# Miniprotein binders against Mucin-6 (MUC6): the designs that were tried, part 5

Target 1, 185 residues: Mucin-6 (MUC6), of Homo sapiens (Human) (q6w4x9r395to579)
Amino acid sequence: GHCSLEGGSFVTTFDARPYRFHGTCTYILLQSPQLPEDGALMAVYDKSGVSHSETSLVAVVYLSRQDKIVISQDEVVTNNGEAKWLPYKTRNITVFRQTSTHLQMATSFGLELVVQLRPIFQAYVTVGPQFRGQTRGLCGNFNGDTTDDFTTSMGIAEGTASLFVDSWRAGNCPAALERETDPCS
Below, E stands for the ipSAE of ESMFold2; O stands for the ipSAE of OpenDDE; V2 stands for 0.75 times the mean of E and O plus 0.25 times the DockQ between their complexes.

## First folded at step 3 (miniprotein)

Design Y1
Fold by ESMFold2-Fast, scan of step 3:
Structure Y1 (fold): chain B 185 residues (1-185), chain A 80 residues (1-80)
Amino acid sequence: as target 1 above (185 residues)
Amino acid sequence: SPEELEKRIKFLLYIAELLKRELEKGDPELKREIKALLWLVERLKERLEKGNPEVEKLIEELAKAIEKLAEEARKLEEEG
């Protein structure tokens, strides 16, 4: 399945339900038992203007018991707060520059992330068939039914995006981007 | 334990009622408080999943009330 975060504030779920995102926080994009070591993919949104309804994607985070990989719109890749030069490899994850404007995070467990850095920061999430019906978060539940794509963290299916999005808020906002990085990597 | 969970749910319902009254004034900062209530409901569900069926019904009612308040707070932010 494919999930996209495009145009600053637009999201299309794995079941192809489109919606517009509002909010300025770190949100859970994807949780699944298929992700090793309690892994989760998260998105950081910040204001794109002074309007309360204008938001944009500024970073994507992969968090597990071992790793906190942050890919930011400023083209900085960190793990556990330390800046990393590409290509960056762990046991199951490789982050590399796919093109002059795109980074890719490839994994051994059926998750791929492509990040467009310019002209606008965007993210594309691809998951293998083993994830079908086993995902939760902003990218939806990947069960083939769009009517329950807005399932909150409490398991309630909503007709509108606002309650759904707010239910997937994770931790302090925007903690992933407030950490100092080591310039010497 | 069932009495403790019931008192905690009644407290959260009381807080939800206070937040609903504050929404009449159009305050978008209530969004953070509503999100905190949603988080507390998650903690209660985890604790309760081995306990009392009557309390599970109250938690579901509380969750629906808080979700409605969160949606109304979001609409206020969009209008403001």
Scores: ipSAE 0.000, ipTM 0.063, lowest interface PAE 25.7, mean pLDDT 69

Design Y1b (from Y1 with F11L L18F W39Y R43L)
Fold by ESMFold2-Fast, scan of step 3:
Structure Y1b (fold): chain B 185 residues (1-185), chain A 80 residues (1-80)
Amino acid sequence: as target 1 above (185 residues)
Amino acid sequence: SPEELEKRIKLLLYIAEFLKRELEKGDPELKREIKALLYLVELLKERLEKGNPEVEKLIEELAKAIEKLAEEARKLEEEG
């Protein structure tokens, strides 16, 4: 199954349901019992700061009990807060530069992530057949039915994308994306 | 590796199909995404090493799908 995060704010679920949202924070893209050590894939969205700009993807995070891998639009890859040289390899995960504009995270457990860095930061998630009917998050439930793709974190099928997206909010954004605060404001 | 390249091409084919559906809805915002996808195809062509005819065939399919998508986007700009 394929899930895409494109054009800053567009999402296509594993069951091929497209939608758009305008939230700004960290959201759960994919949770599954098929991911080892309570693993989850997350996406960070922010606004560019101009009045007519839309919400855009700025980082993708893979979080488990052992790892917090952050791939940022500024081309920095960290694990557990420390910058890593590419290729970066753990037992089950390899992050490497495919081209000057593309990074890939390959795993041994049926998850692949490709991020385009330029001209637009975009992410593409591929999962193996073992994930069928066993996914939760912004990428949908992968059950072959688009009518319940807006299933919230509480298990309720919503008719609108906004309530669905809000339910998958992970709360605080990663420290790596923290902005300098004006001391006078 | 050839397997990694094949998975990458299949993912790009999926993206081309998504963009085609969005384009049919008349969304002009897709111009940037279509340009990005065309750039990705050129990069894949540059990275192809002679020796895997199945991967080469998949890249040809991808190029044709994106060429059609670009033509449809151009028609929307001119007619719409």
Scores: ipSAE 0.000, ipTM 0.104, lowest interface PAE 18.8, mean pLDDT 68

Design Y1c (from Y1 with F11L Y14W I15L W39L L40F)
Fold by ESMFold2-Fast, scan of step 3:
Structure Y1c (fold): chain B 185 residues (1-185), chain A 80 residues (1-80)
Amino acid sequence: as target 1 above (185 residues)
Amino acid sequence: SPEELEKRIKLLLWLAELLKRELEKGDPELKREIKALLLFVERLKERLEKGNPEVEKLIEELAKAIEKLAEEARKLEEEG
């Protein structure tokens, strides 16, 4: 199964349901029992430089008990807050430059991530057949049925992308926490 | 694979239709996304050297759709 984050704000689920995203937070792309050590793939979206109504992908994060790998649009790769030289290898994960414009994160557990750095930051998620029907998050549930691809974090199938997307916000979103309030209230 | 490529082209065609709908709202910020999609289509053409004629036709249709969107986005930039 393939899930893509393209054109800054467009998502296509594992079941091939496309939608547009309007949010400025960290969102869970993929959670699954198939990911080791409570692993999860997340996407960071921020406002574009032009319009407050437009959002763009700015980083992809793989988080587990062992690793916090961040690949950002600035072409910086970190793990647990430390910048890494490529190719970078852990026990089950290798991050390397596939082409001058693409980075790849290969894993031993059936997850592959390819990130396009230029001309626009985009991400492509590939999962093996063992993930079928065992995924949750913005990439959908990978069950072969597009009608329930907007299943929220509470397990409810929604008809609109906005409610679905909001349900997959990471609880500790830095952008939300740093938003200034009017001092006059 | 050709099957995988065909699926991705169909998804890009759907995205082109979605971008066209957003263009009706007067959003000129589509230009960057249209450029990225055009470059992506060109890279897919390079990968599919002597591929399935159906896939090549889909790539051609997508390229034409994105070119039209780029022209409309240019007009919107002048207006906004």
Scores: ipSAE 0.000, ipTM 0.130, lowest interface PAE 19.0, mean pLDDT 72

Design Y1d (from Y1 with F11V Y14R L18A A36L W39I R43F)
Fold by ESMFold2-Fast, scan of step 3:
Structure Y1d (fold): chain B 185 residues (1-185), chain A 80 residues (1-80)
Amino acid sequence: as target 1 above (185 residues)
Amino acid sequence: SPEELEKRIKVLLRIAEALKRELEKGDPELKREIKLLLILVEFLKERLEKGNPEVEKLIEELAKAIEKLAEEARKLEEEG
């Protein structure tokens, strides 16, 4: 299965359902029992520098009991708060420069992440067939049916992306349903 | 049209497969780049199936990436 985070705020789920949202938070992108050590993939979104009505992907995080790997749009890779030179290898994960514009995180457990750095920060998530029907988060449930791709963290299928996205917030931050603008006066 | 986009994706897949054969000559960097191209092709196929309006842009980006790799493979032949 393939899930993509593209064009600043567009997501295409593992079942190929596209949607867009507005939000400035860290969101659970992928949780699965197939990920070791309670692993989860997360996406960080922040305001666009040009438009206050738009948000864009600024970092991707892989978090487990042992690792907190952060890949940011500034081409900085950290693990557990320490900056790492590429290629960076752990027991099960390798982060390396795939091309001049792409970084890859390869794993031993059926998850691959490719991050495009230029001209716009984007992420592409690939999971093996063992993940079928066993994923949750912004990338959907990977069950071959797009009608329930907006399943919230509480297991409820929503008809709209806003409620779905807000349920997958991983931190204390503004709700995705709220539009934030600068006050003029 | 979706039919023309599908034909174009199939052409790009054939080119990617040809480049993959050049990797059998033992270039590890070219091997990594072709693996990336195959991942991108799968993303395009999924987007085409669901009628995503950005498919045309992705196809153009993929075509340029494949052409670049074909030129790198050609240069390696001339150097070797």
Scores: ipSAE 0.000, ipTM 0.144, lowest interface PAE 19.4, mean pLDDT 70

Design Y1e (from Y1 with F11L Y14F I15L L18A R21E E22R R32E E33R A36L W39R R43Y)
Fold by ESMFold2-Fast, scan of step 3:
Structure Y1e (fold): chain B 185 residues (1-185), chain A 80 residues (1-80)
Amino acid sequence: as target 1 above (185 residues)
Amino acid sequence: SPEELEKRIKLLLFLAEALKERLEKGDPELKERIKLLLRLVEYLKERLEKGNPEVEKLIEELAKAIEKLAEEARKLEEEG
């Protein structure tokens, strides 16, 4: 199955359901018991100055108990906060430059990530057949049915993308800087 | 190395399959172009198994074609 994050703010799920959202947070793309050591794939979105979209993808993160691999739009790859030269290899994960404009993260556990760096930062996620019906997050549940692709982190199937997306926030959003004031009589 | 070329072909297959899924309900011309690119990826895999030295150049050409088609698809999605 394939999931894509393109054009700044467009997502196509593993079951091929397209949607768009506007957000400035880190979101969980993929959680699965098939990922080792409590692994999760996450996407960081921020305000866009590059495309027509208001918000755009700025980094992709793979987080597990052993690794925090960050691939950012500035073409920097870090693991556990330390910058790495490519190709970068761990026992189960290799990050390498596939073309002048693409990086790939290859794994031994059936997850592949390709990141386009230029002209617009975007990502493509592939999972093997063992992930069928066992994925959660913005990329959907990979069960062959698009009607429940907007299943929230609480297990509720939503008809709209906004509640679905908000439910997958990873808790590192910035604090509100402005106080809302209601008009008083 | 043969292993590196095989990994590059697998990446191209991945990119082309993802683009095909995205274009399935879209522009008919782009759908035919992605089907052609998928066929070319399979051809490269076969040629690599037979040890053809031109495979490296063909991989680069195919990678550029997939990148161009993905850019065209993205522009159409943004305009829609």
Scores: ipSAE 0.000, ipTM 0.159, lowest interface PAE 21.0, mean pLDDT 71

Design Y2
Fold by ESMFold2-Fast, scan of step 3:
Structure Y2 (fold): chain B 185 residues (1-185), chain A 80 residues (1-80)
Amino acid sequence: as target 1 above (185 residues)
Amino acid sequence: SPEELEREIKALLWLAERLKERLEKGDPELKKRIKFLLYIVELLKRELEKGNPEVEKLIEELAKAIEKLAEEARKLEEEG
């Protein structure tokens, strides 16, 4: 399955349902029991520097009990708040520069992330077949049916994106770009 | 009208295919990204057929993404 975050605020789910939203928060992009150590992939959206009324992706975060890997639009990669030189390796995760404009996070557990840094910050998520029907978050449920892709965090299938997106908020501030223990409102 | 939105989608498809031609002898990662945009154009046609009210906004965002990728391609051509 493939999920994409493109064009500032455009999302295509694993079941290929496209939608757009406005937001200035951290959102759960992908949760699954297939992710080790209670892992989750999150997306941080903030105000666009180019457009005064629009929001855009500014960072992608992989969070587990062991790691908090942040890849930001300014090309800084951190884990647990410390900047890392690439290539960066843990037991199950490797972050490296794939091209001059792209970073890749490869994992041993069937998740792969490619981040475009320039000219616009974008993300591409690939998951293996073991994730089928076992995902939740902004990327949808990966069950082969687009009609229930807007399943909220409460398990309710919505017809529109707005309630769906709001249900997957992880906070009301861009905490991933600031100190986690002292969030600013 | 639905016919006007369909024309906009076809225009975006044409622009994406022209951009793919420009990238044919260039960066393979840009080729992968244009293929994603072409795939999204096909999905938008399906969503328009279903009457999704977000289609107009998705068309606008896709157009911006294509324009930004075209600008990146232009800069790489100038630096080559």
Scores: ipSAE 0.000, ipTM 0.081, lowest interface PAE 23.9, mean pLDDT 71

Design Y2b (from Y2 with W14Y R18L F36L L43F)
Fold by ESMFold2-Fast, scan of step 3:
Structure Y2b (fold): chain B 185 residues (1-185), chain A 80 residues (1-80)
Amino acid sequence: as target 1 above (185 residues)
Amino acid sequence: SPEELEREIKALLYLAELLKERLEKGDPELKKRIKLLLYIVEFLKRELEKGNPEVEKLIEELAKAIEKLAEEARKLEEEG
């Protein structure tokens, strides 16, 4: 299965359902019992530099009990908060520069991530057939039926993307909106 | 809003430009990416069936451009 995060704020699920959203938080892209050590793939969105009303992908995170690998649009790769030089290898995960503009995270457990760094930060997720019908998150449930791709974290199939996306927020938003107050006259 | 839709279309146009660059470099993944973009365009068209005619025309032009890229990718496979 293939899921993509493109053009700043567009997502196409594993069942090929496209949608767009305007969130500025960390969201769960993929949770599955097929991921070891309670692993999850997450996406961080913030306001776009091109338009204040648009949102864009700024980082992709792989989180498990042992690792927190962050790949950011600034071309920095960290694990558990420490910057890593590429190629970076753990027991089950290798992060390396695939081309001058692309990084790849290859795993031993059937998950692959390709990140385009320039000129637009984008992500492409590939999962093996063992993930079929066993995924949750923004990338959908990978069951071959697009009508339930907007299944929320509570297990409810929604007709619209907004409630679906909000249900997959990973805690509090990292981006804080500034409070605008006019000076007292 | 019309402004938001116009910005969405500009993002898709920029993405189409990147795919054209990748096609010129012989990227085998280009075909898959074009298919996904066509799905996104169809989603936007369904959302905009009663929208501003200028915005609808731009979406139509974008769809034609992506279709041409898909056809070029198919021809490259046939030549190989």
Scores: ipSAE 0.000, ipTM 0.132, lowest interface PAE 20.1, mean pLDDT 69

Design Y2c (from Y2 with W14L L15F F36L Y39W I40L)
Fold by ESMFold2-Fast, scan of step 3:
Structure Y2c (fold): chain B 185 residues (1-185), chain A 80 residues (1-80)
Amino acid sequence: as target 1 above (185 residues)
Amino acid sequence: SPEELEREIKALLLFAERLKERLEKGDPELKKRIKLLLWLVELLKRELEKGNPEVEKLIEELAKAIEKLAEEARKLEEEG
């Protein structure tokens, strides 16, 4: 299954339900029991320059008990707050430059992430068949049915994207992304 | 709900317009396909206004077609 984050504010779920939203926080993109060490993929959205009502994807985060890998729109890759030169490898994850404008995060557990850095910061998530019916978050539930793709963190199927998106906010936005990127200046 | 269907149609239209822009200098065949998808989005808006009960299924089918075209655009961007 494929999920995409495109054009700054678009999401297409694993079941191909498209939507868009405006928000300034970290959102859970993908949670699954198939991810090791309580892993989760998250997306960070922030204000777009001088625009008062528009927001865009500014970073993608993979968080587990061992790692906090951040890939940001400024083309910096960090793990646990330390900048890493590519290719960067851990036990189960390799981050490398796939093309001059694209980074890839490959994993041993059936999750692949491709990030377009230029001209627009975008992300593409691919999961293996073991994830079918076992995903939750902004990318949907991957059950082959779009009618319940807006299932909130409380397990309620919503008819609107706004309540769905709000339910998947991470409790606290990462300090590094909120302060170091200076989203309010 | 009608509100949710209208939101999905608007999202599909904007997504398809952006795909068209990305394919403007690309393959003429892909450009023709996205123009067809844009035409289908306009039909969906009309059917939604008429209260067609199949609009949800049509939105799902169109979303899948647009997603496949977006993946082709991604591959072209990587190869360029």
Scores: ipSAE 0.000, ipTM 0.088, lowest interface PAE 21.8, mean pLDDT 71

Design Y2d (from Y2 with A11L W14I R18F F36V Y39R L43A; at its last look DockQ between E and O 0.02; V2 from the best seeds 0.00; counts 0 for: pae E 15.4 > 1.5, pTM E .375 < .8, other shape alone 8.676 > 2.5, unsure alone 66.793 < 70, placed apart)
Fold by ESMFold2, look of step 4:
Structure Y2d (fold): chain B 185 residues (1-185), chain A 80 residues (1-80)
Amino acid sequence: as target 1 above (185 residues)
Amino acid sequence: SPEELEREIKLLLILAEFLKERLEKGDPELKKRIKVLLRIVEALKRELEKGNPEVEKLIEELAKAIEKLAEEARKLEEEG
C-alpha cells in the first residue's frame, strides 16, 4: 500500500483516493496495531503562501513509546530534541539520505517513508501487506474500498474531506477548523 | 533566533499532542494537566509572533513540564 502527501496539501490514500485540504496543524497520518509500541506517523502542515488556503507539508513525525523521530528540511530530531547526523539507526529503524534531495526511513516492521526535501517537501508512505484493513488516519483504512476512506477518529465515515481531516488533527489549528471545499471532489 | 524558537514550539506541540492521545485512556487528572499545557503552548506561539522576549524562558519551563508528564505516563503503563 502507498500513500502520498504532495504539494498543495494533496493526499492520495492507501486505496488510491485523492483529496486536498487546507490547514495548519499536526495530523495523524497513520496508526496501526502493526506499528510497534503504539507507533504513529504524523504530518505537520503550515502556511506556504500569502493566503490561508495555501498550506504545505513541513515535517513528518514518527512517534512510539521508544522512538521520537522528526524529519524536516534541515534535521532529524530524536528522543531529546537533538539533531542527529545521518544515517541514524536503531535496531528497528534506519533513517538515511537516499539522494541529495531525498531521505528514507526504513523499518523492520513494514513501514517505509521517503521524504523529498527539495524542490518541494513531499512524503511517500509505503506499508506492507500485513497492514491491509488495519490502518487509520489521513492515509485511510487500506481495505480496498474508497467509499469509507474518510473514516474519522471516532469511526464514522464522512462524505467530505474537511470533516475527516479535522477529526485527525493533533493540536489546535484555527485554519483547519474552517470550511474547506475540495476542488477535485 | 525567532525561527529556532518557533521550531521548538512546534516540536513541543507535537510531543504534547502525542501524550494527549496516549493518556486518553488513562488518569483523568493527567488529561486535565495536558490540556492546560496545550493551552499554554498556544499562548506561547501567539506571544512569539508578537516578539515577546520572555518566550524563550517560558518554552524551557514548558519543556520540563511536558517531560514530567511523559515520565508519569510511562510509569503508569509499566506498573499497569
Scores: ipSAE 0.000, ipTM 0.176, lowest interface PAE 15.4, mean pLDDT 69
Fold by ESMFold2-Fast, scan of step 3:
Structure Y2d (fold): chain B 185 residues (1-185), chain A 80 residues (1-80)
Amino acid sequence: as target 1 above (185 residues)
Amino acid sequence: SPEELEREIKLLLILAEFLKERLEKGDPELKKRIKVLLRIVEALKRELEKGNPEVEKLIEELAKAIEKLAEEARKLEEEG
């Protein structure tokens, strides 16, 4: 399955449901019992642009009991707060520069992340078939049905993106604002 | 476990394939080195499938060698 974070604020779930949101927080993209050591993939959004009030992806984080790997738009990779030179390898995770504009994080547990650094910071998440029906977060539940892709952290299926997105906040931040021109509204 | 070691071998193969692609644009000597390491990874995967109990240490040593080549490829990219 494929989930994408593109164009600054657009998300396409594993079941191919597109949506957009406005927010300045860290959000849980993917939680699953298939991820070791209570692992989770997260996305950091912040305010972007001077001439227009928009938010965009600024970092992707993989967090577990052992590791906190941060890949930021300034092309810095850290683990547990320490800057790492690429390629960087742990027992289960390798982070390396795939092209001059792309970084890749490959794992032994069926999760792959590709990050585009330039011209726009974007992320692409790939998961193996073992994740089917076992994912939670902004990337959806990967069950082949888009009807419940907006399942909140409390297990409730929502019809709109705003409540869904807000339920997956991982940090202390303002609630996402509903946009009148949201493509999914 | 054998399953965990097989997954690590897969990660090493992905990294080695990436390095091979990068090195084809530059140093022929590094290209030869990565091809040798790829053959060793493939041989170790076969031994792991046969249940050889000594493969774990060999995989760890190979991982360090591939990490060194990846660092050399990174420097080549920065200079080219």
Scores: ipSAE 0.000, ipTM 0.164, lowest interface PAE 18.8, mean pLDDT 71
Fold by OpenDDE base, look of step 4:
Structure Y2d (fold): chain B 185 residues (1-185), chain A 80 residues (1-80)
Amino acid sequence: as target 1 above (185 residues)
Amino acid sequence: SPEELEREIKLLLILAEFLKERLEKGDPELKKRIKVLLRIVEALKRELEKGNPEVEKLIEELAKAIEKLAEEARKLEEEG
């Protein structure tokens, strides 16, 4: 399964459903029992302009009981608040520079993350087949059905992205705005 | 599981290769050590495919070794 966060406000789920939102919060991209130690992948969005529609991804966070790995738009990688020199490896996670513009987080448990640093901070999440039907968050449920990708944290299927996205907030943040836009447009 | 071990090996390979490239103009001894580890990782991959039960332990040991090398590389980078 491949999930992408592109163009500052566009998301494509594991089931290949595209949607757009504008928010300035931290959101859960991926939760799954397949992630060890209650692991979760999160995305941090912030305002990039003066209007409500000017939002962008500014960091990606992998959080578990053992690690809090943050990859920020300024190319700083931290774990548990400490800056780390690349390549960096924990027990089952490695972060390294893939190219001049791309960082990669590889794991031993079937999660891969590629972060494009320039010109736009973007993220690409890949999960193994063992994650099928066992994912939740902004990246969807990876069950091959796009119609239920907007399932909230409470298990309610939404027809629009706004309530869906808001349900996956990791904190008290303003409500997300929705725009029905194809990320490929 | 075998799949997890395979992924672990992959991680080690990626890290080792990166370190090798990073230290191409650095400490020759460190570079040499990394090359050795790369060979070991490849060997472990083959052993895993054969179903060797000892591979898990060996992978853990190798991971520790690579982590040490990474730390040494970091120190060299800071000194340079």
Scores: ipSAE 0.178, ipTM 0.600, lowest interface PAE 2.1, mean pLDDT 87
ESMFold2 (binder alone), look of step 4: mean pLDDT 67; pTM 0.492

Design Y2e (from Y2 with R7E E8R A11L W14R R18Y F36L Y39F I40L L43A R46E E47R)
Fold by ESMFold2-Fast, scan of step 3:
Structure Y2e (fold): chain B 185 residues (1-185), chain A 80 residues (1-80)
Amino acid sequence: as target 1 above (185 residues)
Amino acid sequence: SPEELEERIKLLLRLAEYLKERLEKGDPELKKRIKLLLFLVEALKERLEKGNPEVEKLIEELAKAIEKLAEEARKLEEEG
């Protein structure tokens, strides 16, 4: 399955349901029992450009009991608050520069993340077949049915994106608190 | 109109397939991104029935993503 976060406002779920997303919080993209150690993939959105009415993706976060890996639009990679030089390896995760404009996070547990740094920060999530029907979050439930892709954190299928998106806030509003800049990166 | 959106989606599919073929020996990540863009285009077809304004905006963002892949393909040619 493939999920994409593009143009700062657009998401396509694993079941290929497209929708618009606007917000300034940290949101859960993907939770699954297939992720080790209570792992979750999250997206940080903040106000973009000169427009205060427009929001865009500014960072992607992988959080588990061992790691908090943040990949930001400023091309900074941190783990547990410390800036890391690429390639960066942990027990099950490798973050590396895939091309001059792309970073990739590869894992041993069937999750891949690619972030495009320029000209617009965007993210692409790939999961293996073991995740089918076992995902929750902004990327949907990966069950082959788009009618329940807006399943909220409370387990309720919504007909519209607004309640769905709001239900997946990670409790970190405003998102500015989650955005970290490191002068050494 | 829904027919205009359908034509634009067909054009974007052709461009994505062109980039995939062009990058046959290129970075595996570019091939993955093209596959994701093809998935997005297929998803847009489900919403064409209702002429939703969101579909138009998604098509514009998809076109920008394809242009970025084309630029990366040009850089790979320069390095080869």
Scores: ipSAE 0.000, ipTM 0.092, lowest interface PAE 21.6, mean pLDDT 69

Design Y3
Fold by ESMFold2-Fast, scan of step 3:
Structure Y3 (fold): chain B 185 residues (1-185), chain A 80 residues (1-80)
Amino acid sequence: as target 1 above (185 residues)
Amino acid sequence: SPEELREKIEELLKLAEELRKKLEKGDPELERKILELIYAVFKLRKALEKGNPEVKRLIRELLWAIAELEREAEKLEEEG
């Protein structure tokens, strides 16, 4: 299966259902029992351009108990907060420059990620057949049926993208993290 | 403000230390805390694009602190 994140905030699921959203948070793209060490693939979106209504992909994250690999639009690759020179290899994951404008993360467990760095930061996710019917997140459930691609983190199939996308927010969103706190006791 | 920025970076440094210790213990909250750290670092890097030299220095210090934590963790694993 193929899932794509293009044009800032446009997504096409593994079952080829397209949708768009306007969000500024970290979102879970893919969770699956097929990912080792409680692994998950995530996307970070933030405001872009001069318009406050526009959002853009700024980073893709692969997170597990052992690794926190971040590939950012500034062309920096980190693992567990430390910058890495490419090609970067771990036991199960290799990150390398596929072309002058594309980075690839290849894995031993059937997941591949390609990120376009220029002219627009975009991401392309490929998963092997072992993932069929075993995925959840913004990329959908990969079951060959588009009617339930908007299944929320609570397991409810929604008719619209907005509730679906909001359910897959991960961690504290920027509004909560940036909130001014009264410094009184 | 500069004071808020310093406080936020100090919070991130403390969070990085806690994350390293919890990684060794298999804490289920680790996922959430790592995501918070990642997002905070990207927000600070966006501030760098606006040319603030103090922010650039603080981000480099944060990345250095994280790298030192990784090195310490590796040494402990080799000794154990």
Scores: ipSAE 0.000, ipTM 0.080, lowest interface PAE 22.2, mean pLDDT 69

